# VH-VL binders against LIM domain-containing protein F (limF), part 20

Target 1, 197 residues: LIM domain-containing protein F (limF), of Dictyostelium discoideum (Social amoeba) (q86i44)
Amino acid sequence: MSGQNILKCKKCQLEITNKIITNHNSDTFHEQCFVCKLCSTPISDPYFTDKETGDFYCAKCEVIRNDQSKPLRESLGFCSLCYKYFRQNEDILTIDLERYHIGCLKCTICKKGINNEKYYREKMTSKLSNYCCEDCFEKVDKCNGCNSMTLGQTLLAMGKNYHANCFKCFKCSEIIKPNSPYSINKQTNTPSCQKCN
Below, E stands for the ipSAE of ESMFold2; O stands for the ipSAE of OpenDDE; V2 stands for 0.75 times the mean of E and O plus 0.25 times the DockQ between their complexes.

## First folded at step 12 (VH-VL; framework fv_pozelimab)

Design a03 (from x04 with light chain T53Y; at its last look DockQ between E and O 0.34; V2 from the best seeds 0.00; counts 0 for: pae E 8.0 > 2, grease 19.7 > 18.9)
Fold by OpenDDE, look of step 12:
Structure a03 (fold): chain C 197 residues (1-197), chain A 118 residues (1-118), chain B 107 residues (1-107)
Amino acid sequence: as target 1 above (197 residues)
Amino acid sequence: QVQLQESGPGLVKPSETLSLTCTVSGGSIDDYYWTWIRQPPGKGLEWIGRIYYSGSTNYNPSLKSRATISVDTSKNQFSLKLSSVTAADTAVYYCARADYLGYYFDYWGQGTLVTVSS
Amino acid sequence: AIQMTQSPSSLSASVGDRVTITCRASQGIDNDLGWYQQKPGKAPKLLIYAASYLQSGVPSRFAGRGSGTDFTLTISSLQPEDFATYYCLQDYDYPLTFGQGTKVEIK
């Protein structure tokens, strides 16, 4: 195997031949392997790993899994990102009526902590959001559908980036799913779903 | 790998200000809490305070009036100043890195002895 | 400040022995406890965090247990390199506070 750098998934130990997911430790995973054990959602920071099983849990599912901390979360409050309860006298950032550990809320682009009131949020799912600081906001590409920033995974079509839910048929406004067939109107440069072709 | 190294004078006169610097190498000072801890000779450990890379600080109330911790991200350093020192401040001083929430210390400097004597 | 009391202050043991160190908090601290090992002339080393999680690279003979006010560090089979002073640390509330330490000596 001299000269071949084979990438292996840290979880399943199999070779990665497709999309590579890399965590903060520079470990590599299959896309299907780096998901929450409970809800099967793709993992985003912050996430938790079960030490015994090696399974991954998203922040919300971790709260469910670690129910013993429920009283503390109710009494002390909890971080809107990692969902851990706040310890006494802990530094907390409060923005948009949400509270965060100062070490949790980071810009997706520059990875610096968001420590001011000016920030931008991209809601990816009901459970996952990306954040952007004011300095990086102007440099971030915008979704051609909704004109909001694109920080996470996007769909590239017609040379433009779209949120997954923003790539819609121009005729019927239905979401065109990834890898679904669609046509492009050459004159208007707009997509149309197969039903509307 | 991340390494921490304390530097500063090993001898300070009473009533003067103790000044130490911790230099971080092998990694960025960003994204972590940075902490000072001291240990008098033959005694236990005392938490002095911490600073987040953004500048947020927390101090031991026993030392709050005298302790100042600062960070210089451009130099990948953070520092401790302790004013009005007495013989009770004689100790080995450690700098340490904490996790992103500041809960535990995974990397330590080797420590530096500071003696307060006339 | 939260007071951490370790027991015993010192103990003598032989290689292969099972050693148990206790740490008691003056109030409930959930699982916000760490264990550190310190050898003479060296900085402390993190062994266990969050009461029961082993730090990377720490041998499995070390185990942390407990929640609330009572915590234990157990060395299942003492090795020559384990003779040291051990400290518990609470990080439930500021200021962070250490136990007074437990010195594990050779019998």
Scores: ipSAE 0.199, ipTM 0.673, lowest interface PAE 2.1, mean pLDDT 88
Fold by ESMFold2, look of step 12:
Formats: C-alpha cells, structure tokens, sequence
Structure a03 (fold): chain C 197 residues (1-197), chain A 118 residues (1-118), chain B 107 residues (1-107)
C-alpha cells in the first residue's frame, strides 16, 4: 500500500508525484519505470526481472532475450510456463497445444507435479495458467461471478470471493477494480460502479 | 534441511555392476530432479544422468546405455546401476538435487569413492 | 556434446588479488551456465546460476558475466576461503557438461 506524504519509486528511488504503479509485492513505481526494457510496453503478468540491473521484461521479450544465441534450439519451441526453450530430447508435457517441461507444472494447492494425471486449469493470462490436481480440485473455492475455480488472485467483495476480472458493475458490466468505490443494491445484492450510481 | 547420502560398496570387480543408492532425508524426493555426477581421482566432473521423481530419465550418451537411474519414492531414495565396469569407472560418485527445472545442483551428497579393481 | 573450456587451468594468487576465470562453450548456450566451487575432499558448491545470478549465501565479491560462448567468473578481492577449484557447467543441452576446472592456489 501507498506510504504517507512521500512515496518513492523502487526502481529509480525518486519521488512519485504522478500515477503510482504497484506490483504483486506491493512495491511502487513510476509508470515509465514499470515497463519492459526491450519493448517499453507496460508490465503485466507474467514478467521477469534482471536481478543485477533491476530491469523488467515481458514474457515475449524474455523469450527473445534468452534466445539471442541459440537459433537451432528455437525450432524446438519453448515452455509455456518458464519461457525457456527446450533442450534436445527433453521430456515435454503437452496440454491443450501448449508445451511444458515435465517438471514445471505443479498443482497450485499441493505443489505436486502434474504428470499426465487428471488436472484442472485456470488461465491467468493468454500464456500463463494455474493448475490443480484432481484431489485438490474437490477443495477449491469458486468465483461468485463466473462459478469457475479460484486458484490464483482473488478479491473479497460483498462477502464473496471473485476473480479480479469477475467483479463487475451490474448495470454496465465494467470491471470494478479492487478498492474502487461501488454501491450495493441491497434488494438484489448487486454492485454498481460509481458512474452508474 | 535436505540432506543427501550416497551408499554402496566401495570396491567393485571389473565386468560387474556398480550399484549406488542415494538416501534423501529432511525433505521429500517428490517434485525434484535427482542426479548422479562422478569425478575420477584428480580429474574433473562428469554428469552421468538424472531422473525426475516420477520416473522420466536422461543419460550421458558417453556411458553407452550402461547406466540406469531409478527412484523409489516410498523409500525416499534414488539409485544408479552402472554395468560392465572397468578401471575407467573408478571415481568419487555424487548424488545431487536440481532446484529449478533440473538445471542447477543446489544440494549434493558427500560423495563416495568407488574403486574398480580385482 | 557441448565442450566447455576453462582458462587458466591453474593460477597462483595472493589474498586481496582480483581473479578472473574464463569459460568458453563450443557453441552458443545463451546464459545457461553455472559456476561451482570445490574444495579438496568436498562436494562442489553452486556459486552462480544463469551466468550472472548469485546463489543464496554467496558473497558479493563473486561476479559472473557473459552470454553466448564466452563467460567469466571474477573474484574482486580474493579471501583465504576462496582458494579452491572452480568449474563452469552448461545446462543448455544434454549431456550437461562441465569445464575441466581452474585451480586457484596461494602464491
């Protein structure tokens, strides 16, 4: 959460006087400091950080950055979870046309490997998913907006769990962001965004 | 804290099978890659092969399919069998765990010298 | 198999010296390189992974650089506990291969 009065960008250590960008660790940044080093697009999950420089890389550019010296290996494809290209003769797990190192996929709940056993998937981005083994699926909570499982980020609103993208204004269907003001129609138990109140 | 310990005979006769076991304690064998590496006395390190806890393996082709790595999850152990040994197989044998995707070895056993001699 | 060549094979140095060890791959391996330290009678210890990242608990005087085929390990101010043999390891393709080692000795 934002500090009081003076807030500094974690990347450049200078004061933030404009829009504040917050990452998953609650670190704060200037908007221009939380961008991909190679393509300058705003960072979204998944992203990668160079620990020596502090630079950020989007998933596409991490693949490019890691592959600059291995054109032969590029033809083998890359893991959809870690975004490293496969080695020759590596065991590969294929799920819905996406390919993974056999040891990369773990159940989000119990952390055991997904080894061609029955599993359940929750997409987080176009290229990143959470997985759940069959045993843990029986224990998972469901989103009150879409009735699908919630393995990753959730928010609590109106006493119920939601995916961040599933808590929407009843009138306009726009997403109500965390900590954004909204009204509740107590008779229908439905939320309305500030614009629609 | 995870600990690895190699065990097995220190002397093996030529043409026989070298058999080593690595016992994992202080952690589960599940969810990791388990590796054998050897070092002839006074020489460098040689990667023998690895196994994912579920049974998937990769081997150094220089060992000409003489090596077999297996895992017993119920005993929290993995093993190496190296058949048809010669004096060239005399080495300190290490077992090791890979921390991420099987790439880097973060925990090692103490190593055990295996001598191939009559 | 990818061959890893270290240089020098050995060197003598004094406490406080800056030491540089090089490792060359026979083909491009991106940043898929680790550095290991081995003291006599002991198992190797991971120092650097992915060419340039320090393993937890490794002093900041160790630095890794490079990508592609040419890599270096630098010790900025050699300490008594740093006299050891150092190995690079490529994890780009199977079989995984180590360099032949660089022995760092007291001068």
Amino acid sequence: as target 1 above (197 residues)
Amino acid sequence: QVQLQESGPGLVKPSETLSLTCTVSGGSIDDYYWTWIRQPPGKGLEWIGRIYYSGSTNYNPSLKSRATISVDTSKNQFSLKLSSVTAADTAVYYCARADYLGYYFDYWGQGTLVTVSS
Amino acid sequence: AIQMTQSPSSLSASVGDRVTITCRASQGIDNDLGWYQQKPGKAPKLLIYAASYLQSGVPSRFAGRGSGTDFTLTISSLQPEDFATYYCLQDYDYPLTFGQGTKVEIK
Scores: ipSAE 0.013, ipTM 0.522, lowest interface PAE 8.0, mean pLDDT 81
ESMFold2 (binder alone), look of step 12: mean pLDDT 92; pTM 0.941

Design a04 (from x04 with heavy chain L101Y; at its last look DockQ between E and O 0.10; V2 from the best seeds 0.00; counts 0 for: pae E 6.5 > 2, placed apart)
Fold by OpenDDE, look of step 12:
Structure a04 (fold): chain C 197 residues (1-197), chain A 118 residues (1-118), chain B 107 residues (1-107)
Amino acid sequence: as target 1 above (197 residues)
Amino acid sequence: QVQLQESGPGLVKPSETLSLTCTVSGGSIDDYYWTWIRQPPGKGLEWIGRIYYSGSTNYNPSLKSRATISVDTSKNQFSLKLSSVTAADTAVYYCARADYYGYYFDYWGQGTLVTVSS
Amino acid sequence: AIQMTQSPSSLSASVGDRVTITCRASQGIDNDLGWYQQKPGKAPKLLIYAASTLQSGVPSRFAGRGSGTDFTLTISSLQPEDFATYYCLQDYDYPLTFGQGTKVEIK
């Protein structure tokens, strides 16, 4: 084992030969291994690990799995990130009509807590957003498609970063999926999907 | 098995800052609340505050202005700083692990005595 | 802050005795109550959480009951190793607060 630095998945203990997912502990996973056990969606922070099985649960599914606090969540409200209910005198942050525990919402870049000051939001999905503090905003790369900041995973093409949904065929405007074949027009430096080639 | 160990100076001068670190071994800091609790000699227990691995903190209002709890996931440690200490802050300080809802403390450090004296 | 009042503050008992400790919350805390045992020079040990759930490894002679404001810890038959101070803890609201403790001494 001394000669080859083999990356292994923390979940299945097998070698990772394709896309590597790394968590905040620098543990590495297969893309298919770092998913929620209930909903099978890719895991994002915060997530929970079953201590017995080692299975991962997203925050929403964790709430479903452990619904003992449902009445409290309904009465007191809950954090939009970790989905834990608020206690009566707990410090909370309200951002974009959502409430968070202080410290739960962090800048994706510098990992400092987001506060009521100026911040920027990148909506990745209907359920997932990344946030950036004002200090880091100018340093963040912008999507070549939509010209908004790129905080999460991006597609690199032609030396530029794209949101996944922003990398589109220049001809038909259809989204070019990751790892899908496409051509580059050398004159315009624009991508074309296989259908439009 | 999960083990917690407090470390830091056992003697602090008045008006100085008490600094303690809890090192967690045998398990990850992930998915739990990490708590500091203190006990003055011959007295009961006082909850100081807690931190979740995500960075969320809660403090006892009686200590909020002076207490700071932080977590370092890379080192599997969390720390307590208590500023402007007085003799009233003399106590055995415990670090403890709570479940991911913070309902109970299932693992404790052995505790470390911190004496505030000139 | 929610106040937790334990009773009695201390009691003397003999081995084999049934011991009951009570904890009263100043307001309703549902079942968000834990019981801890502490021996001299040692950290507290979790006995019961969620008012009535016995922690793994804790003898069955320990039992927690109650909800709302009134809670009890019962030791059905006191053993020599049970002489200690017991604390209740509420985690319903911040700050978390302990009872003042109940010292169980040998008669």
Scores: ipSAE 0.059, ipTM 0.667, lowest interface PAE 3.9, mean pLDDT 88
Fold by ESMFold2, look of step 12:
Structure a04 (fold): chain C 197 residues (1-197), chain A 118 residues (1-118), chain B 107 residues (1-107)
Amino acid sequence: as target 1 above (197 residues)
Amino acid sequence: QVQLQESGPGLVKPSETLSLTCTVSGGSIDDYYWTWIRQPPGKGLEWIGRIYYSGSTNYNPSLKSRATISVDTSKNQFSLKLSSVTAADTAVYYCARADYYGYYFDYWGQGTLVTVSS
Amino acid sequence: AIQMTQSPSSLSASVGDRVTITCRASQGIDNDLGWYQQKPGKAPKLLIYAASTLQSGVPSRFAGRGSGTDFTLTISSLQPEDFATYYCLQDYDYPLTFGQGTKVEIK
């Protein structure tokens, strides 16, 4: 029967030489170590523990801590595809100020996640685009105006594929809109808008 | 049907590196999140970290950057290395699949006990 | 990290009883919560995701409810095979965190 066992604080692991505080599990603490991290109020049930730091929080301050975390996470923004907020320290794919989780944005052809470094884009509207991985890009038809891929709506003109914005008058370089009349110079195989006819 | 199986040594000496491999069969490792989770004997579950098949990772900061997860798509495998282990790292280690959003674990390995002891 | 607190830590019930397990998050997590069942010597099994969506192949006696911070798992008529430990998991933010577990024992 030894009377020389050193009683240590569960929080800080240092010897307790003064008042001993015990919790519901019979763990022992210094008085100053068993308090709320935010308000320093002595801990009583119910209380919360941050497993990362070992800090204790009273119920009131747990609400405050929860509120602090929520605004920060929401300020990180959300994925433009799934609309879930980004997690802390998450890798983010950024394209033209739009942000995505790694893996949420898919190749339109093979449905594998878009690589952060190697992709091709076909913008359809201000909010919609088709994407293509490098392997699939080598196999896709290209626009005869801009030489970029054509996965969305195309205009078939003079036997060739074009994006709607890539079919232009030879004389004035203005876009010949879908269903707008145009003529073809058969000698040069070039289109002319009605204004230039 | 997808099946996961952990493999690696069941005994690791303190201060050394724990290494585990998860082999995926009945499905492709492509386009999923692959996760390591551990459970000390008689205790609860702890998320270690995850990897997206293209290499993006996130780790539990409680492991103090000791964890490294990697993927080998050619072998349909992913791996965990946990450096500088102590007795506190003794646990059953599970590998698990999450959907491509990383929200829930639909397939789990059987688990493998790793004991850290001299 | 988001702390998940389960209650009770254990319970004892008879076959046919309605059992309710609660899980509380240290902050709002929308519906980003899953429930897992673990039998001795086995890996956890997904029961419910997105707080209330039943995983394929899980008996309809299991139901999840809640959003924000307070969540419940209910077993409407306890069966002998439901003796297990149940865990909640938040997947709202990294690190992903589990509750402490609730052991369900048959009387």
Scores: ipSAE 0.046, ipTM 0.575, lowest interface PAE 6.5, mean pLDDT 82
ESMFold2 (binder alone), look of step 12: mean pLDDT 92; pTM 0.944

Design a05 (from x04 with heavy chain A98V; at its last look DockQ between E and O 0.05; V2 from the best seeds 0.00; counts 0 for: pae E 10.9 > 2, placed apart)
Fold by OpenDDE, look of step 12:
Structure a05 (fold): chain C 197 residues (1-197), chain A 118 residues (1-118), chain B 107 residues (1-107)
Amino acid sequence: as target 1 above (197 residues)
Amino acid sequence: QVQLQESGPGLVKPSETLSLTCTVSGGSIDDYYWTWIRQPPGKGLEWIGRIYYSGSTNYNPSLKSRATISVDTSKNQFSLKLSSVTAADTAVYYCARVDYLGYYFDYWGQGTLVTVSS
Amino acid sequence: AIQMTQSPSSLSASVGDRVTITCRASQGIDNDLGWYQQKPGKAPKLLIYAASTLQSGVPSRFAGRGSGTDFTLTISSLQPEDFATYYCLQDYDYPLTFGQGTKVEIK
């Protein structure tokens, strides 16, 4: 069926009817479910998941839990993703003032490490991003709204994929939220929100 | 298996420079941190400093002005120099390897006693 | 520098006894603590790192616990080869600092 994609929270398995949080794996969460287990703050990149419990940890709390090399990390610098210190003369990838080990940052499509400046970034939120290598970029589906790549979860409507924020009412240009009702103009094949239908 | 061996004079005169070398065998010094630790007779352990195989160093502030650690990758050795020694510098000196994670000391030399005396 | 205080400085115990050594840091050091065993005339030997992780080859009768400022090394059943001096080491900040040591002697 063409229409609204029902989104479920990966943590609690319940339907998401309010704000949607999307992670690097394109999993969706309730806002209250995507929080740090230790400090209960909303999760932002980078974050870590306990493989046994499935609990999330913010970067700060992860360091508290697992940082065993603070002196080295402070002296040599550290990866913004894994928080391990950099070795001398180690090749580092820098993105938006953040430093990464080569290979730590993964392409969302092929799961290979990003190892150079030839990458594409999709901002899912102000704090969450997906990345795509140059090799995979041409194979990635494009958003019908903005014509940029879609790496994370998308809304499928009228046979086309949309970023969540790109699915807008044709009449009022307001974002049509996931699970919100909308109508399709059959002539123009454009969506209209409930207020404009 | 990695082995460490300290070498150098066992006797040093006051005000002179203590010089020790740690020879690493059974493995390369490359890609590791290496450290010096000393222990005065009948007393506890004191960390002196560390060096990365590339030459980056960290020192105990108590010894920083007098201690120099260097590395020779071609000889698979690293060294300690301690200047202006006094009787307080009499100790067993150990060289050790920092583990691959950079946390603690997993391999140690046997230690060498250095006595500062006139 | 972070000060590490061990207690007791010495203790007497018998084979089979449960022995507990404590180490207190002057400030929080998370889990950045190691335990070393030293026998007379020998170099220290790593027993535990990251507060509670046993080094390879170390008997299971050794256990490290704690986080923050208070740490413990426990020997569940003391063996003849366990009579030695034990040191804690913090690796949280430079300079690295040892506790003053705890000598475990035969009763």
Scores: ipSAE 0.013, ipTM 0.535, lowest interface PAE 9.5, mean pLDDT 86
Fold by ESMFold2, look of step 12:
Structure a05 (fold): chain C 197 residues (1-197), chain A 118 residues (1-118), chain B 107 residues (1-107)
Amino acid sequence: as target 1 above (197 residues)
Amino acid sequence: QVQLQESGPGLVKPSETLSLTCTVSGGSIDDYYWTWIRQPPGKGLEWIGRIYYSGSTNYNPSLKSRATISVDTSKNQFSLKLSSVTAADTAVYYCARVDYLGYYFDYWGQGTLVTVSS
Amino acid sequence: AIQMTQSPSSLSASVGDRVTITCRASQGIDNDLGWYQQKPGKAPKLLIYAASTLQSGVPSRFAGRGSGTDFTLTISSLQPEDFATYYCLQDYDYPLTFGQGTKVEIK
């Protein structure tokens, strides 16, 4: 239905002629350029970037870099928030298959600890998220594209709130980026990108 | 900058209850584990126990039956009660912050001497 | 409970000396050991955590080594402000336990 142009790699600035790898912000990369500096495996979320070198690190290797003095704890697992290994007999909070140190997981709005089985996350960067407890989730504005919370990156389009990546062309379902032109079908009140004009 | 200050009576009679409060300023009590440590005059350090703001506690077994640590988040304070004291409980009492992962004590109060004497 | 045994209990040294203090755990504690310095009338001060990592603001003449059961604190060139009592602390399991202390005195 829709096609994609050959794009430039954000890491090396050269044209991508083969498999295209995208990140959370729709940046594009060569498969061989979007790999962990330490272990060379393909990067997926979450990941970390060294701002001085531009190198990428997967979650496991970031834990090793940050807590390398404690490699013996690798079998104990690591916290999904701070990405440090747990120590023996540490209190661990498990919610929906995710493991956290007690005290690491707090609601961004009310600052209370999230100790229930359910919480809501809004991803903002490769490693940063907003979290919301169930009580506060019922009170915050929701994205009109995905019906999830809008604590972080939002835009106002057609008088409604959207996540930056949730405002899409009605015809082709491609993201309409902020400040990109679009048309509105006044009879159906639906947006269309320039391509589907 | 985070600061801890112990307060409470400096003299307690035998068989009574020792009560101390640690007031935290320059930071929130909700972010960390909080600890009581004591040192009898001329002797070494003894860990009494710790508390997380949600009420999770760990105590030295030697003091478990007599010690209670509590937290009041609205006052940014945590407290120690030690019942049935004897002269052996005479010590400098410190409050301390544990880093948010529970690995080391990064801030300490100045300590307060509590003497148990009739 | 994990017992921590420091050696020596005290020592005398001169400014500029290399000083080594040992701490032995009664069982394996991985690298879950800290070193604290205490001067008379003052609270202890953290020097080293995770056996070998210097706390911010601690001079590089302090070095921690070891893993498992045997740990050392070394002061490579003793300074006048280093005359104090030093404690190791295991944070592997509860109850947290200190060594008995090592008093470093001027010779």
Scores: ipSAE 0.006, ipTM 0.475, lowest interface PAE 10.9, mean pLDDT 82
ESMFold2 (binder alone), look of step 12: mean pLDDT 92; pTM 0.931

Design a06 (at its last look DockQ between E and O 0.24; V2 from the best seeds 0.00; counts 0 for: pae O 4.4 > 2)
Fold by ESMFold2, look of step 12:
Structure a06 (fold): chain C 197 residues (1-197), chain A 121 residues (1-121), chain B 107 residues (1-107)
Amino acid sequence: as target 1 above (197 residues)
Amino acid sequence: QVQLQESGPGLVKPSETLSLTCTVSGGSIDDYYWTWIRQPPGKGLEWIGYIYYSGSTNYNPSLKSRATISVDTSKNQFSLKLSSVTAADTAVYYCARGYYSGYYPDAFDIWGQGTLVTVSS
Amino acid sequence: AIQMTQSPSSLSASVGDRVTITCRASQGIDNDLGWYQQKPGKAPKLLIYAASTLQSGVPSRFAGRGSGTDFTLTISSLQPEDFATYYCLQDYDYPLTFGQGTKVEIK
């Protein structure tokens, strides 16, 4: 390091050998290290820093963060998606125990706002779901294993669409993972896993 | 480019119902908070209320007993009915597009040209 | 309802002058404030939202500041086309309410 000028990222303390991001104090960062804590987008002016944690926040997320710190405003509750507090006499959408502004929750396909009148859900995990409006539901592909809609990631196998957990060995009913070898019975057009072939 | 255009009678008699339609062109009504705002001659602006395209409404309490906003998504239109009008309801009526997301407040980024409605016998 | 009070109600200024318009809320409204420009016979035009964010296509000579109860709109170098009435709007809570307006006259 003697006789060399090495630029280090202020966040991670590692050398910067490619694109250099410089803030208003002449501190230097990797591009991936100078991002908003809440939304992970690259930071640009204006931005905010939490002095206790050193985290950065973009202008949009700082608005959301400030709203969460005002208990009096919280008496009406806030949207589980955008984190803006509800206003008086405002209609809300409730799904299970979560509350949303009307129009904050969108159809995965057409991006039209979901209302509580008619919607369809594809539950991906216990905490993650895709939603579909009625119009788009009539047009969506179905899984050839369970015949439910496929809004999320699908597996193409034997020329047909499946949920990742719905493409199964005909003989043992175990899931055949993507890119795993399997055999096809040409007479019945049924798949068998490597162990059952 | 989205455009809004108000239409309806320019003259309404006292005690009758004012009825206006806003036609949305160059875009779909299938989102946004479609809003009515009025301005009496020589005076300031007053928010009347909105409708979200799926039917959710909200109204200024000063007008809530008399105002009804509705939407017809098949015609790409929304409308205002204001019952039992008096001379105090004489104003230019604007329709406007309200935007709401977690990152932006209720900003009215697109307005119609406005239509004067006079309440007179 | 939240009351919005603008000051002054009118002002006169020369081309090139710096102009400041204030808007005061009857309670805290965070940064939930917009600024609108209205020329005679025309609909209002959005200038600023979220107190300080410039709407696309609006000249950079317009700037908004403030939070809580006290807000300002500044025109850094007044142009002939800036003759208009300016309104603030709070969108913190319903009903949404406008200030009474500030008329800017170009000398």
Scores: ipSAE 0.217, ipTM 0.642, lowest interface PAE 4.3, mean pLDDT 82
Fold by OpenDDE, look of step 12:
Structure a06 (fold): chain C 197 residues (1-197), chain A 121 residues (1-121), chain B 107 residues (1-107)
Amino acid sequence: as target 1 above (197 residues)
Amino acid sequence: QVQLQESGPGLVKPSETLSLTCTVSGGSIDDYYWTWIRQPPGKGLEWIGYIYYSGSTNYNPSLKSRATISVDTSKNQFSLKLSSVTAADTAVYYCARGYYSGYYPDAFDIWGQGTLVTVSS
Amino acid sequence: AIQMTQSPSSLSASVGDRVTITCRASQGIDNDLGWYQQKPGKAPKLLIYAASTLQSGVPSRFAGRGSGTDFTLTISSLQPEDFATYYCLQDYDYPLTFGQGTKVEIK
C-alpha cells in the first residue's frame, strides 16, 4: 500500500504537487511560497526569516529592513553576504578582502560554514561566487569545459556538466547560449553551433 | 535526541585550572555554537563563551584571559578550561547548544544538567 | 556590556493568576531576546526566542512581547509547574548577558 508521502509547504501548510523547494533546514516549500516578502524574488542563500511573521527576505531587502543599522554597518563594518554589521568581538572570516560572519559563508554542497583557510571558490560573476569546503571538493563535479568545479547552475550536455560560459562551439569557440540549437559531432562528441553546422 | 553531559572534577584548588568536558550524544557536533554558561550558588547566569563547530571561539571579556574552549569532533566533545581559579569561580557549570537561526547564535535550546565545581583549599 | 534589568526580582502569585515579567535593556537590542525558565537544581529551559517566538513544546500560556529596550514575558494563567525563576538573555551583542532573574513563588 503506497503510503503517499504527502509533502506539505512549511509556509502555507498546503500540499506540494509541483516543484519542491527545500531550504537548509530540509523544510519544503512551494516555489511561490519561498519568495521575498518585499520584492517577490525567489529566495536564495543568504536569506532571512522574520521570526515573528515567518516571512522571507532576500539579502538586499533585508538591508532595507535594517536601514536603522546603517550607521553601525558603516562604523563597524558589515558582512558581504548578509550585510549586517559586525558585533563586538565577533569572529570574522576574511576572503579576498571581503569580510563575512562566521556561519554566513557556507559550502554550496554540504551547507556547513566555510570557516577554515582551506576552501575553494567558483567565481560566477565579478560579485557572485560559490564556495566549497575541503571535504566536499573531491566529490564535486567538474566542468567539462574548464575542468573547474561546478557548484552553481550548470548546463547539462552530452551527459556532462558545463559552466554556462564554458559550453562553446568546437569549431568557432563561441559560447553556445542555453536553449540555442547546436549539433553534436558523433566522432568527437563535441558541440557545434548552428553557424558552424 | 541530542543530549549534553558535563563531566570533570567537582573540586579544584585555588590557582589551579578548572577543566570540564561536555559530551554530545544522540547526534554529532555540527553547525552549532557550543556554549559554556555558569551560575554561582544562589546567583544568576553568566555567559562564559562559545566555540563554533569549526573551532572559532568567542569569550566573555571578564573571563577571556583565563578561559579556553576547545572542540574535539572525533570524540563529539567540547571542553572548558579556566585557569587561576578563585572562590569566585565556584559555580554550577552548564554546557549548552546555541540555537542556530540565521547566521547568529540565538537562544540555547539544549542544556546539560550542569556540574557543580567548588573552588576550595 | 549590555545590561539587562528584570522586574520584579521576585513575585508571589496563585495558580490561575496572570503574571507579567519585564526585562529592560540598557540599549536597543531589536528582538534579540530570549526567555528561560529555571527550576531548583535544574538547567534553564528555553521558553521564548527572538522576543516573541515560542519554543517548540512550550505551552501557549507563555508569551513574549517587545522590541528595542522593553520586553515582557507573560504567563496568562499560572500553573503549579510554572513556579520557577525566569531569566531574560540578550544576544544582540557580545558578551551575551542575562537578566538578574525573577523568582515566581507561590502565594
Scores: ipSAE 0.022, ipTM 0.622, lowest interface PAE 4.4, mean pLDDT 87
ESMFold2 (binder alone), look of step 12: mean pLDDT 91; pTM 0.940

